# Ledger of designs, part 1: VH-VL binders against q96nh3r1119to1242

Scores and structures below are computed, not measured.

Target 1, 124 residues: q96nh3r1119to1242
Amino acid sequence: GIHPVYFCSTHYIEMLLKAELPLVFSAFHMSGFAPSQICLQWITQCFWNYLDWIEICHYIATCVFLGPDYQVYICIAVFKHLQQDILQHTQTQDLQVFLKEEALHGFRVSDYFEYMEILEQNYR
Unless a header shows other numbers, all headers, positions and changes below count from the first letter of the chain; Kabat numbers aren't used for antibody chains.
F, E and O are the ipSAE of ESMFold2-Fast, ESMFold2 and OpenDDE, as the mean of both directions, binder to target and target to binder. V2 is 0.75 times the mean of E and O plus 0.25 times the DockQ between their complexes.
[cut] stands for letters that were removed.

## First folded at step 1 (VH-VL)

Design a1 (framework fv_alextatug)
Fold by ESMFold2-Fast, scan of step 1:
Structure a1 (fold): chain C 124 residues (1-124), chain A 125 residues (1-125), chain B 110 residues (1-110)
Amino acid sequence: as target 1 above (124 residues)
Amino acid sequence: EVQLVESGGALVKPGGSLRLSCAASGFTFSNAWMSWVRQAPGKGLEWVGRIKSKTDGGTTDYAAPVKGRFTISRDDSKSTLYLQMNSLKTEDTAVYYCTTDRGYSYGLYYYMDVWGKGTTVTVSS
Amino acid sequence: QSVLTQPPSASGTPGQRVTISCSGSSSNIGSNYVSWYQQLPGTAPKLLIYRNNQRPSGVPDRFSGSKSGTSASLAISGLRSEDEADYYCAAWDDSLSGVVFGGGTKLTVL
């Protein structure tokens, strides 16, 4: 069926990340920090304090219009956006601080609408 | 529909300068990302650089061989893209193509949608 | 030199299926979508495939693309004499902050 974050989110997020961004998946594994943990924080807080207000509105509109699975697809889009930065943060503490305090500044949901649509086509 | 017409190609001596133009029509130029791609005689394609729309920051990126010597700019009021080429070298001899690009931030979706017919630049003594 | 690796030539007979390979690395094909360009003799290149496997309007369905890991392939089924051309793969390279091309494959229809 549908794979919403609520029911099998940890496995689904990590499966998609491994398939789409294997180097990012490996970097998280090597750092000892689970990518699903930060994704669940983002989703639970609706990216409050992570994205600018206008981008939070785009996130909510995307999920309302296109469905709850887009909560997962936007997390994968964020990791695609941050790929090079993540690969450079090899220590768990440094990666956590980066993802919490600065990484999402400048992220634009609109830059990844088509990417998320392709993820839906390939994995739903 | 969409048309791109390059001009300005010429024979230039090493160390010289040349400016190429690309006249665009059939689309909203101000919203488009644009690139230059070159092809040396009998050789393959080589990306030169790109410029984003002003609304996306108007930033430029260049391939290593041309960085510091070439400058890409645009005039949205004239729907024209430019390539200013300085300190020309023999290895810059090529047909130069103008392209309209499709893509978004960070390179993920980047591809060259429409190509012009090219303009020839020859750098020799 | 090209960053992506293609065979310099390929050949087939009319009606045959031909494939052209394109090999890269994690910073280009492994992370970004692949596009393919067809250049007929004496003409400018034209977009043939974008986003790994999508065809623009006007490109027949006998042309198809695929990607696995750090490699991509272009398949041409029902080969015709008008398919004689140079074929180039391309992808954005994250480490170079630019587009990289394959060296091109000259397709000959025997």
Scores: ipSAE 0.006, ipTM 0.588, lowest interface PAE 11.5, mean pLDDT 84

Design a11 (framework fv_alextatug)
Fold by ESMFold2-Fast, scan of step 1:
Structure a11 (fold): chain C 124 residues (1-124), chain A 125 residues (1-125), chain B 110 residues (1-110)
Amino acid sequence: as target 1 above (124 residues)
Amino acid sequence: EVQLVESGGALVKPGGSLRLSCAASGFTFSNAWMSWVRQAPGKGLEWVGRIKSKTDGGTTDYAAPVKGRFTISRDDSKSTLYLQMNSLKTEDTAVYYCTTSPRFLEWLSYYMDVWGKGTTVTVSS
Amino acid sequence: QSVLTQPPSASGTPGQRVTISCSGSSSNIGSNYVSWYQQLPGTAPKLLIYSNNQRPSGVPDRFSGSKSGTSASLAISGLRSEDEADYYCAAWDDSLSGYVFGGGTKLTVL
């Protein structure tokens, strides 16, 4: 909450997640686990320990070239990628463990460029 | 399955009192914000009031027509919501619905998610 | 009395698109998100739209919501006989510190 990047990105992610992926938002609500908690960790650590080094480089390059708002759009893209898995982990303990312990297997920034472009168009 | 079951509706004389109950199941009641909404015969929906979760302060809000006469409370150990109705008027005659609401977000998204079937209160001499 | 204004009735034929308006003020629709509720005859209301334009699981995409300024609209595409119901808009009102409903619109499928 003290760093401007953290403050703006976290609050914006909550709003956008509810609007864009309502089933994912409902799963978090039912589990009692706040999506802002994991998003804060992803953003502040630049996905260190969550994405492969090459994908971390793609994340950083995307934010540098397309603007800091893409920190938010990438987080939403990650939730879209994990949507089915999240819906299978509705209990608080299960969802929290899944999101903190498991790597984002199979997530590639480039697979979601079109999705993020649509988010930018709709929410810019 | 999320379910809300209202009970306690009755015929009461003007000036009387009545307590309604709403039994909740299928979700974590203690995390939910709960509300009462009523509907007079042949009329539209009218919000009565709400109570926040205890973790969010457990505060209550009421519509002007019922403020000072009605009290909303909750018992999280029993997953039950209550509406204490005092100084009843003929205008309080309605079907009373129990509803659950998502926690208020900074994004301003308060709405009635799940509704019970309602319980009928008739205030008549 | 209703704080939000809806037409008391609306009608359409099967397959048509019908829209139901909801008019408020800066203290309610102008500052807060709008929800819509469907009440079939003899039943409890059901959440149809929340946060202006979001559908709960199980609500078909032929139902859509929109908001502009202090007004909101519910659109029903491909109208069906089972859509005959009362429809209510609602929003939080900052001035009243309470949730307010529109007067309701009775939709008749001709």
Scores: ipSAE 0.000, ipTM 0.526, lowest interface PAE 17.5, mean pLDDT 82

Design d13 (framework fv_daratumumab)
Fold by ESMFold2-Fast, scan of step 1:
Structure d13 (fold): chain C 124 residues (1-124), chain A 118 residues (1-118), chain B 107 residues (1-107)
Amino acid sequence: as target 1 above (124 residues)
Amino acid sequence: EVQLLESGGGLVQPGGSLRLSCAVSGFTFSRYAMSWVRQAPGKGLEWVSAISGSGFSTYYADSVKGRFTISRDNSKNTLYLQMNSLRAEDTAVYFCAKLYGFSSFDYWGQGTLVTVSS
Amino acid sequence: EIVLTQSPATLSLSPGERATLSCRASQSVSYYLAWYQQKPGQAPRLLIYDASNRATGIPARFSGSGSGTDFTLTISSLEPEDFAVYYCQQRSNWPYTFGQGTKVEIK
């Protein structure tokens, strides 16, 4: 069938991040690590091994019910959740390891539902 | 425990050069971005420049871009600001400041005075 | 660049009184605003970051609020050591910018 993940634009992810979380965008730019790279990995794996199963189910339900753009909005919500930690990781390898190994433990989709609704209102 | 100590300020003629240093202790220097913030006599605070913990990336205010260069030596726990083509409007106390995740300036040095005058 | 306008320029109060300081941004800075205190001859001291979070070691009498373009720093009951100049700072966009300051002085 349709592969919604293939419709995600790296440009759209980075545009949204720059507009919504400019210092997080700057931190990625300073580190030399593209935020779209990790977002696409999360999306293509449906957050498998990153989120708890219940949160993966919430992610999928949100995208099915509210539309595929929420794949991007959830990624921005993750960066919002991790903003303080990301801004502390000034070196590329430290940031990459942090985002791949521990960063998403404890992230709950429901904590950021209102935030994502605001993103949809502002960017759709 | 955390200390930032600036040095290198002084009197310099317009068009001249000066190098500021900031010796740092009490935290893992290479893990944190650092910044220079200045304050002209009787005026408010003005951000000048920032550098990432690794030194990979640097940022400058438009007023100093092309004239000032920020750098760091992580082996010596020292931050630098090389100031070239100095102008009267660069006269200020220059503060070394630690960035808390690029968010805010959580620790500051005492400042060093730079006077650009004939 | 984002311009921050602080008001009033000077606030004359007595110890024990409540101080309310305003900072308005020329465009939205979301929650990306910090407050600093500076005493004569001293470096600035961070009080509040990201609009409402107290920095380490800052007394509970200091609180921050607001979002978007309108922000407030409140000192619930002024102590003698609180008479100083206060600056707001935004980190939403480069360059980082500061307000012009509000002087809190003894009446």
Scores: ipSAE 0.000, ipTM 0.540, lowest interface PAE 14.8, mean pLDDT 83

Design d7 (framework fv_daratumumab)
Fold by ESMFold2-Fast, scan of step 1:
Structure d7 (fold): chain C 124 residues (1-124), chain A 120 residues (1-120), chain B 107 residues (1-107)
Amino acid sequence: as target 1 above (124 residues)
Amino acid sequence: EVQLLESGGGLVQPGGSLRLSCAVSGFTFSSYGMSWVRQAPGKGLEWVSAISGSGGRTYYADSVKGRFTISRDNSKNTLYLQMNSLRAEDTAVYFCAKHYPLGTFYFDYWGQGTLVTVSS
Amino acid sequence: EIVLTQSPATLSLSPGERATLSCRASQSVSSYLAWYQQKPGQAPRLLIYDASKRATGIPARFSGSGSGTDFTLTISSLEPEDFAVYYCQQRSNWPPTFGQGTKVEIK
């Protein structure tokens, strides 16, 4: 379910992904796996078991200080970080396993602040 | 070595049906999306249809929606195009094409094509 | 759909000469543009992808440039086997579309 705390429009996620990362959008579209499904899972779990604890703290601080829309911007930043890997996973099952089990361990929120601020400026 | 070999082309009358096949080797077939791209005599290239690696998603050009059906059999390394309600404007060489591994809809390998002629 | 317009329609040159082929998109395709070579009676062959990256096995005389709406394929010195039709193709927007082609022929 979508909660008030975890509200995230599937349409908004997909609109941003299509605009910012059209190759990633095409890869998800072709695979039959909706990018919003994994984004909602990440957000609902506050990236528990996806990000290191210090990065989870950075995620929470970012959303508290910069606003709840950063839940979406962080998801787009994750896709930006994983762009090349996602483009190589044309099978739905392989892509799901990759995104759930291994992909985010190297992601650092601070590496993508500039990128997310640009997203906010363009789509706020 | 990557090989794509189309078959099933021929002469068919307007309103008729034809099924094209593309046998592939040299890569893990189920890992890549595939497309059919056609070329009318003396004309340029037109994308017709695509299918995801699993077969879970299919895509069609507006000109063929409702008439053509793309499918694949990953156990046989074979791609298919079922063509129904054929029209004169469907006359073309039909190429089987493999999607580029770092995305979809770039075509890194092509078959030699099979000619479909729709004529009375 | 995005329309790709190639120019010139026909380019008549001699071996050893430089060929410059243009492709213009009706709206931005970023860098998601490929070039294909097609010889008479043969299947197309991928030359360039992502506007400027050479596909495996493609000779160094082939190069691509451009971004957004304006793209160029350059053949620095034409070899006899380079006389063919060249097509640009975009994958930025659905559906994928091709240009109408530029024929490079012997003068």
Scores: ipSAE 0.000, ipTM 0.544, lowest interface PAE 15.4, mean pLDDT 83

Design s1 (framework fv_sotevtamab)
Fold by ESMFold2-Fast, scan of step 1:
Formats: sequence, C-alpha cells, structure tokens
Structure s1 (fold): chain C 124 residues (1-124), chain A 119 residues (1-119), chain B 112 residues (1-112)
Amino acid sequence: as target 1 above (124 residues)
Amino acid sequence: QVQLVQSGAEVKKPGATVKISCKVSGYTFTDYYMHWVQQAPGKGLEWMGRVDPEDGETKYDPKFQGRVTITADTSTDTAYMELSSLRSEDTAVYYCATDLRYGSGFDYWGQGTLVTVSS
Amino acid sequence: DIVMTQSPDSLAVSLGERATINCKSSQSVLYSSNNKNYLAWYQQKPGQPPKLLIYWASTRESGVPDRFSGSGSGTDFTLTISSLQAEDVAVYYCQQYYSTPTFGQGTKLEQL
C-alpha cells in the first residue's frame, strides 16, 4: 500500500482526537483499541475496502492538492462522522469489528471540507 | 476496593517546588486519566491538568502551564503532580481524581494534600 | 473551555423545605448521539473531598438519598433537594465532562 512518508504521527492523531472529540477518544480508551491503529490502516490502504471508490479518489485529490496533513484531518472527520456509533461500543472487539466492516459506507469527503479547514486553522 | 491515596501535607517557601503523589489500587491504572484539582482555602474547585498513564500524554490548564508537571509511574501505579515556582496563592488542598465509568464525572477522589506556601 | 456558572452563590433553607441550585454552561453539554448530558453534581463538606451525587445530569449515584434529584438538558441544569436535612449543609458544585473538565464556582447551602 501507500506509505505515509512525510507526516502521520500516532501521537498527533491521538492528541488531535483528544482535543476535538474527547468523548470519542474516551470510547477508544475504554475499548483498549488505539484510534491511531485504525487511522494508520485507513491511510496505508488509502481507505481501500472502507470508502466507496469515488470517495477514495476525493481523499487522494484532497491530500495531493491541500497537503499531507489532510490524511490526519480526514481521519478525524471520519471519527466525527461516526461519533454517534462509536460511543455505543465500549469493548475492544466490538469497536474493531464496527470500524473494519461497514462503518464508512456513508462517509463523503465533501461533507467535511469546512470541518477539516477549521482543524487546519486550529492545529497547523 | 478502589482507592486513591495521596502523600502527606507539605510546607514550602515561595519559589520552592512541591511534588505530590497519588497511589491507586483496585482498578487498571493505564485505562483511565488521572486528574489533578486545586482548591484554595475557602474557594472552589479548579482543574489543573491530567495524565494518560498509558502513554504519559498530559494536558494542562493554561493558568498552571509552565509550572505544573503531571507524570505517571506504571510500575508503582502512582501519579505525581509537581508544581514549581511556588507562590503564597498556591496554598491549597490538591486532589487527584479519576472517572472510572467515562460518564460518571469524578467518582473517585484522593483524600487531598494540603500544601502551605509561606515565608 | 466550557464555562460553568452557578446561581445563587449562597442559599439558606429551613429544614424540610425545598432547595434549588442552578447551573449554566456556556456551550451545550448534551451529546446528541446518546442523548446524555455530561454534567455532574458534587457535595463537599469541610475537610472532605467532593462526593459525586448526580451524573449524566439526572442519574443518582449509588447510596445518594432520593431527596436529591438533577434535571435539565443542554445548557441549563438544576439540582433539587426536596426536603432539606441538617446533613445536607455543604457546598455544591456542578461540573461538565463533555470536554476538558470545568467546575461551577460553587453554591454554599446553609440551614436557615
């Protein structure tokens, strides 16, 4: 797959999640499943099997044109999108299965452009 | 079962540093944040910061940032709060606290440690 | 940070009478996904750490008498003691845990 060679820190992903979506971070902490773990899987696979292929194209275009930090911002946007469902999962196995199987089918990159711009403004 | 036990009272001079401990038992230390709360005499509760014992990540209130250092020792299940450049206004009871249900507020508190800063 | 404001700063109530303490947050602490308010109430007596009374705005902690109740949603919350007892004389604090924890300034409840 694609290797994130410029920027993608497990620490940065978790720090940003703690700051922006503290309830989501708490759910991951309770589950024993690190949010950076799934983010790295998404990024290294370019969301293959996670997003519709048209949304994968939007992901790649966003990162190419707006910069590599958007790999992280898109992951946070995904967690924002899934926030409602994530809070229902407190066990490691349940959360892992949810995030890996069908969770991202409804996610559209364009719905979160403004959110990601705000993240860039606040954290870059 | 669950206990947070803090170190004893301290008397310090202005400009000194104090380090308070909070030893936990009865739960998995690395699964929950440990928070520190200051209460000046006759005043309310003020959150100072917290540590994630799993990775050592900390977050501090800007009022204390630069003077406070919160750490965790997973080998002894003990959290620490170190406050430097002490002022008379830092005279307070300091509490450690945790939320073991991730939605119950702070359900467990240490007994408190009185720090007196006087010349 | 979310600012928590309590009212009144102090309150005197006769034994057997109703006591009402209010708490307002600068932002909503209601999490729409699970429909829970991330708001807690604490009781603190002199020389003791705070004791959790209510969490999720209205859920009573185990062992807390049923005369204590919490209500409200979003930004406006109330702690009610339906019939004050002498042991209820204390300072009461609201706290949000929706984001970085913040406390109200406290309300001192005294017996009239």
Scores: ipSAE 0.000, ipTM 0.530, lowest interface PAE 15.0, mean pLDDT 82

Design s10 (framework fv_sotevtamab)
Fold by ESMFold2-Fast, scan of step 1:
Structure s10 (fold): chain C 124 residues (1-124), chain A 123 residues (1-123), chain B 112 residues (1-112)
Amino acid sequence: as target 1 above (124 residues)
Amino acid sequence: QVQLVQSGAEVKKPGATVKISCKVSGYTFTDYYMHWVQQAPGKGLEWMGRVDPEDGETKYDPKFQGRVTITADTSTDTAYMELSSLRSEDTAVYYCATAPLYYDFRSGPFDYWGQGTLVTVSS
Amino acid sequence: DIVMTQSPDSLAVSLGERATINCKSSQSVLYSSNNKNYLAWYQQKPGQPPKLLIYWASTRESGVPDRFSGSGSGTDFTLTISSLQAEDVAVYYCQQYYSTPTFGQGTKLEQL
């Protein structure tokens, strides 16, 4: 695949998650699993095996057109999408398996474009 | 693209000081610890120390403490390892390597490495 | 500091056969709060830097072939290559990151 020029800061991802989705942040903290760890896996793989090809194309286009910070914003958007499911997985292994194997099947980049624009406006 | 690019090979005399650079690109320099690892010819890997580029905090292995200084320059996204009072047994390849900081504030595994810098100490 | 000891120092394995490398820590690298083993495995080929293969004792790094697997918990860990390929000839290191990082002495894997 196509490798991003910039990688997400682990601290920046966790700061944004805590500010925007505090219950999701708390769920990760209680599970003992770092949200930044899964975000880095998604980004380094360009969501290969996580998103359908058309959604991977939308991810790449979004980052190229709107800037590399959207790598972070799309990760937060994914957590927004999965919020209810994440809140149900309090055990480390259960949450890790869920995020790796099941979680992103319904995610569409276009459904969260306005949400990501708001993130950019607030955190740029 | 994440890259760690180290300075070139050095030949030094006993008693000299060597300073090796590690320039990073493709990620936010201040978000990861930068570690330094020594590998003597035909031998294994030995951790020397690390720096937090955000605040300059360092931690060193006692074996190297007093002779090693690790620093970071955030204006150039470059980490440095300086080793003083060189002796022949310091002849080795020196690597810089980054590790993620996990939510519990522990360092992670070394997921990106520089290409290595050979330092030869001879008279 | 935590001392890491690998066994054997070297081994020779035929292509297509299983290779097994062991690593023992002088104290547990299992963190009770998150139930994770702070242990990694690296592959190093001549003239190259080490390459991360496995972290959290059993999680394979992205892009690493599925013939590589890690197992174990606490103080006793194993790296397994299920079917040796020619490109797997290398020195393998275990490393703990539970405290100040320390490496095993390395295991040289050769083709028989």
Scores: ipSAE 0.000, ipTM 0.512, lowest interface PAE 16.9, mean pLDDT 82

Design s13 (framework fv_sotevtamab)
Fold by ESMFold2-Fast, scan of step 1:
Structure s13 (fold): chain C 124 residues (1-124), chain A 123 residues (1-123), chain B 112 residues (1-112)
Amino acid sequence: as target 1 above (124 residues)
Amino acid sequence: QVQLVQSGAEVKKPGATVKISCKVSGYTFTDYFMHWVQQAPGKGLEWMGRIDPEDGETKYDPKFQGRVTITADTSTDTAYMELSSLRSEDTAVYYCATSRYFTGYSLGAFDIWGQGTLVTVSS
Amino acid sequence: DIVMTQSPDSLAVSLGERATINCKSSQSVLYSSNNKNYLAWYQQKPGQPPKLLIYWASTRESGVPDRFSGSGSGTDFTLTISSLQAEDVAVYYCQQYYSTPTFGQGTKLEQL
């Protein structure tokens, strides 16, 4: 069966993104690419090939100590970090290529702890 | 048609336990949190706690400190709120409530409410 | 916990006149990331459950008459009924959902 740590509600991801980053949600909607698809890819790969090893360790530690919902909150934090870039990539293939091939340059888990704490407080 | 239907009024003695139900229809029970709200006669609204019916995770207000248990039965689309060690101050109308908005997973902005269940605690 | 305080506790307004109810939160309920105020308003009539009127401080719930409007940001919020109708006599509650939900004490609106 599906392991619980990898079983994320696509509905939860989509709803959080719509509420928190409506322009990003709109960009995904216009592109025809579901934000939950890339989030599940990031989560199942533990951001391997997207974040450097130190940040992957921070991601794992965050989820272990603060709970599995932080897998989703970190994905929303990543979208917040990439917001301006995502808004420049409204074509489906362009957005998919950008999200799959570009490194998450400058993304640090610790820069978004307060943001994720507020997401947990408001949604969980 | 979206509806929350609660069980009927209860009269209990101090020290007893009450368990009230909230049956869901018109939406997918596991999509949204179910919340419970207490309203003492002639007074305001107090949030008691909530459950995620998808996995049974609960969160309670510390004020009810170990006396409240919220459960969900996905086979019958029914949420339950159990309140133990009843005191006269627990005499209140109890509501179940949920939200269908993009804040469906948020801790509140409740667009759907049950009709309420009056619990009277008297000796 | 965020404390919600309403004012006044009660008010009487003549039919056709404007009614204004205020709500203050002990800390900001504005989330800077999405620029939304996590504040709702409810109407409760005797023997009935509360009815959602406004969410996100100013968004009117479907089916709610346009004479109801919400305004404010951060810690100070207002519910306005532009022209009171007899059916609007009720108790009104504000509620924050920025953290664990808390409600104001309620404002009883009566017809003068």
Scores: ipSAE 0.000, ipTM 0.537, lowest interface PAE 15.6, mean pLDDT 82

Design s8 (framework fv_sotevtamab)
Fold by ESMFold2-Fast, scan of step 1:
Structure s8 (fold): chain C 124 residues (1-124), chain A 121 residues (1-121), chain B 112 residues (1-112)
Amino acid sequence: as target 1 above (124 residues)
Amino acid sequence: QVQLVQSGAEVKKPGATVKISCKVSGYTFTDYAMHWVQQAPGKGLEWMGRIDPSDGETKYDPKFQGRVTITADTSTDTAYMELSSLRSEDTAVYYCARGSIFPYYYGMDVWGQGTLVTVSS
Amino acid sequence: DIVMTQSPDSLAVSLGERATINCKSSQSVLYSSNNKNYLAWYQQKPGQPPKLLIYWASTRESGVPDRFSGSGSGTDFTLTISSLQAEDVAVYYCQQYYSTPTFGQGTKLEQL
């Protein structure tokens, strides 16, 4: 299903993040923590412990109806949502703890449909 | 050392189909998109399309859509561009060029030597 | 499609002089989310494929001499060669990659 697609997406995630959110990409680089690691965790868990149930349903529906690439676009949208917070965490342990243990409070898939559509237009 | 080596010059009749190859060496074929660009004699550059060799996804310029088909063979690290229904206006040098995995992220940094296709009566 | 228009069509410059080539896009190629201009410049010498000089409007490709510089944002872009060398005689193309890639018509740079 989903698993083979995200394998091919690791390089794509890094490239897209560097192009779209260069300061976020730099923060990950400085921290020594790869953005693909957290994206992989989010994708394999379908955001189970990170998003409210209704938002998880929106995530799954988006990927089913608009295509598996949207699993990557949603990850980039999450980084955009968290950009200010990420830029304040430059130590590896701090960034990992923040991203793995903090809930994605206030993130709504519908708030980023327009953003993700632009990503699709520019990259695929 | 990274290089793209294209197949040799072709002479075709109007209505024929031409298929040009672009063989890759010196990098991982599936890490970059392969673009195809047309240049008519004494004219500028026109983007035709590209392929992502990792999944076979293609994008084409509307001007060539319906006549151009781009494919990739990962077992031989070779990209192909096939142009059908040839007309005299298709006489041009055709280039393959390496870009980022998805189009429009970076410019095209490595180019093949070009293949001259002549469409003659 | 985004239309790219270059000016002038041809330019003659003496060795050691500054060469300036302009490129205008029919719509902005600045992506607000990453604040980058999706614009590249290429050099093409007779009988050779194009060579990437500059991407993201102002970033020089590795190995490109520092006399080449790109500037501009949004819809108006400039390629500058600060001091023309004989090997710089070529046709120069701008290209947008904000959407389906399109090239300018080219500017022929000759030695005066």
Scores: ipSAE 0.000, ipTM 0.528, lowest interface PAE 17.1, mean pLDDT 83

Design t12 (framework fv_tafolecimab)
Fold by ESMFold2-Fast, scan of step 1:
Structure t12 (fold): chain C 124 residues (1-124), chain A 122 residues (1-122), chain B 106 residues (1-106)
Amino acid sequence: as target 1 above (124 residues)
Amino acid sequence: QLQLQESGPGLVKPSETLSLTCTVSGGSISSSSYYWSWIRQPPGKGLEWIGSIYYSGSTYYNPSLKSRVTISVDTSKNQFSLKLSSVTAADTAVYYCARQGIAAAYWYFDLWGQGTLVTVSS
Amino acid sequence: EIVLTQSPATLSLSPGERATLSCRASQSVSTYLAWYQQKPGQAPRLLIYDASNRATGIPARFSGSGSGTDFTLTISSLEPEDFAVYYCQQRSNLPTFGGGTKVEIK
């Protein structure tokens, strides 16, 4: 099959984020930290050490059954979940540390199935 | 006490460029907490967001207007400006400048200028 | 873009009555919805933010509720100064406004 990194371009991630969550995209722009960079880190590590094991299983199942584009949609769902917190982290180092060490506690894949389905309908 | 005020010509000919300036007084436009926005309202109709600018010069535009809109900021004068090219009668509206919060749940337009009517007519 | 539909277009009521205004979003905006009041010849005034929080200086008779796609602004007992046009606005995506509800005297 298609390797996740090759399928998920940085341009696609940033285009979807800009269209779907423009204020989050703006916050990343002001921080100087690219949202696609953290997304690729999450994807290449399969959210290892970011999500609980059961949520990692949900991530993998979602991508297997609904297609590899859902790797991108789950990243957008994570940004939707963290929208208010991200908007308060305008400095590069602060936002980077937050996203790598704190941010994904409490994220549930199942809370965002409907949101991701809407993303697929709107952008496919 | 922070205040916004619009200025610019009230009459613009069809096909020309509409140009407005918003002056910020009582506070600094160079704030990391806010965008500065333009919103318009045709007579008897609803509100339409035109675009927003950060003091760094970063902009967001309404996609329906993007090809005709330029917003700029001058931090030394504490002002930001709107240019809307190729105007038609459909661009006749009251134009408002407004402050848009981006932190602490202030992603809304919490402070507005009084508005300026711009009529597009020959 | 996210489309906001306000209903009814016009509410004709008397002072002392309760006003209930609706705003529906074409897709979920979570709680990221504001309400504005606009009196004739004036700029809009922020009334409610994040669905249910009153802005500074806004009287207690104004309340907001809702989440997802369905939102309500309630004025518990209309005062003469409350007869105005009310707009909803979302911040989940690039800002969009509803078409407005005019609250007018019977």
Scores: ipSAE 0.006, ipTM 0.553, lowest interface PAE 12.2, mean pLDDT 83

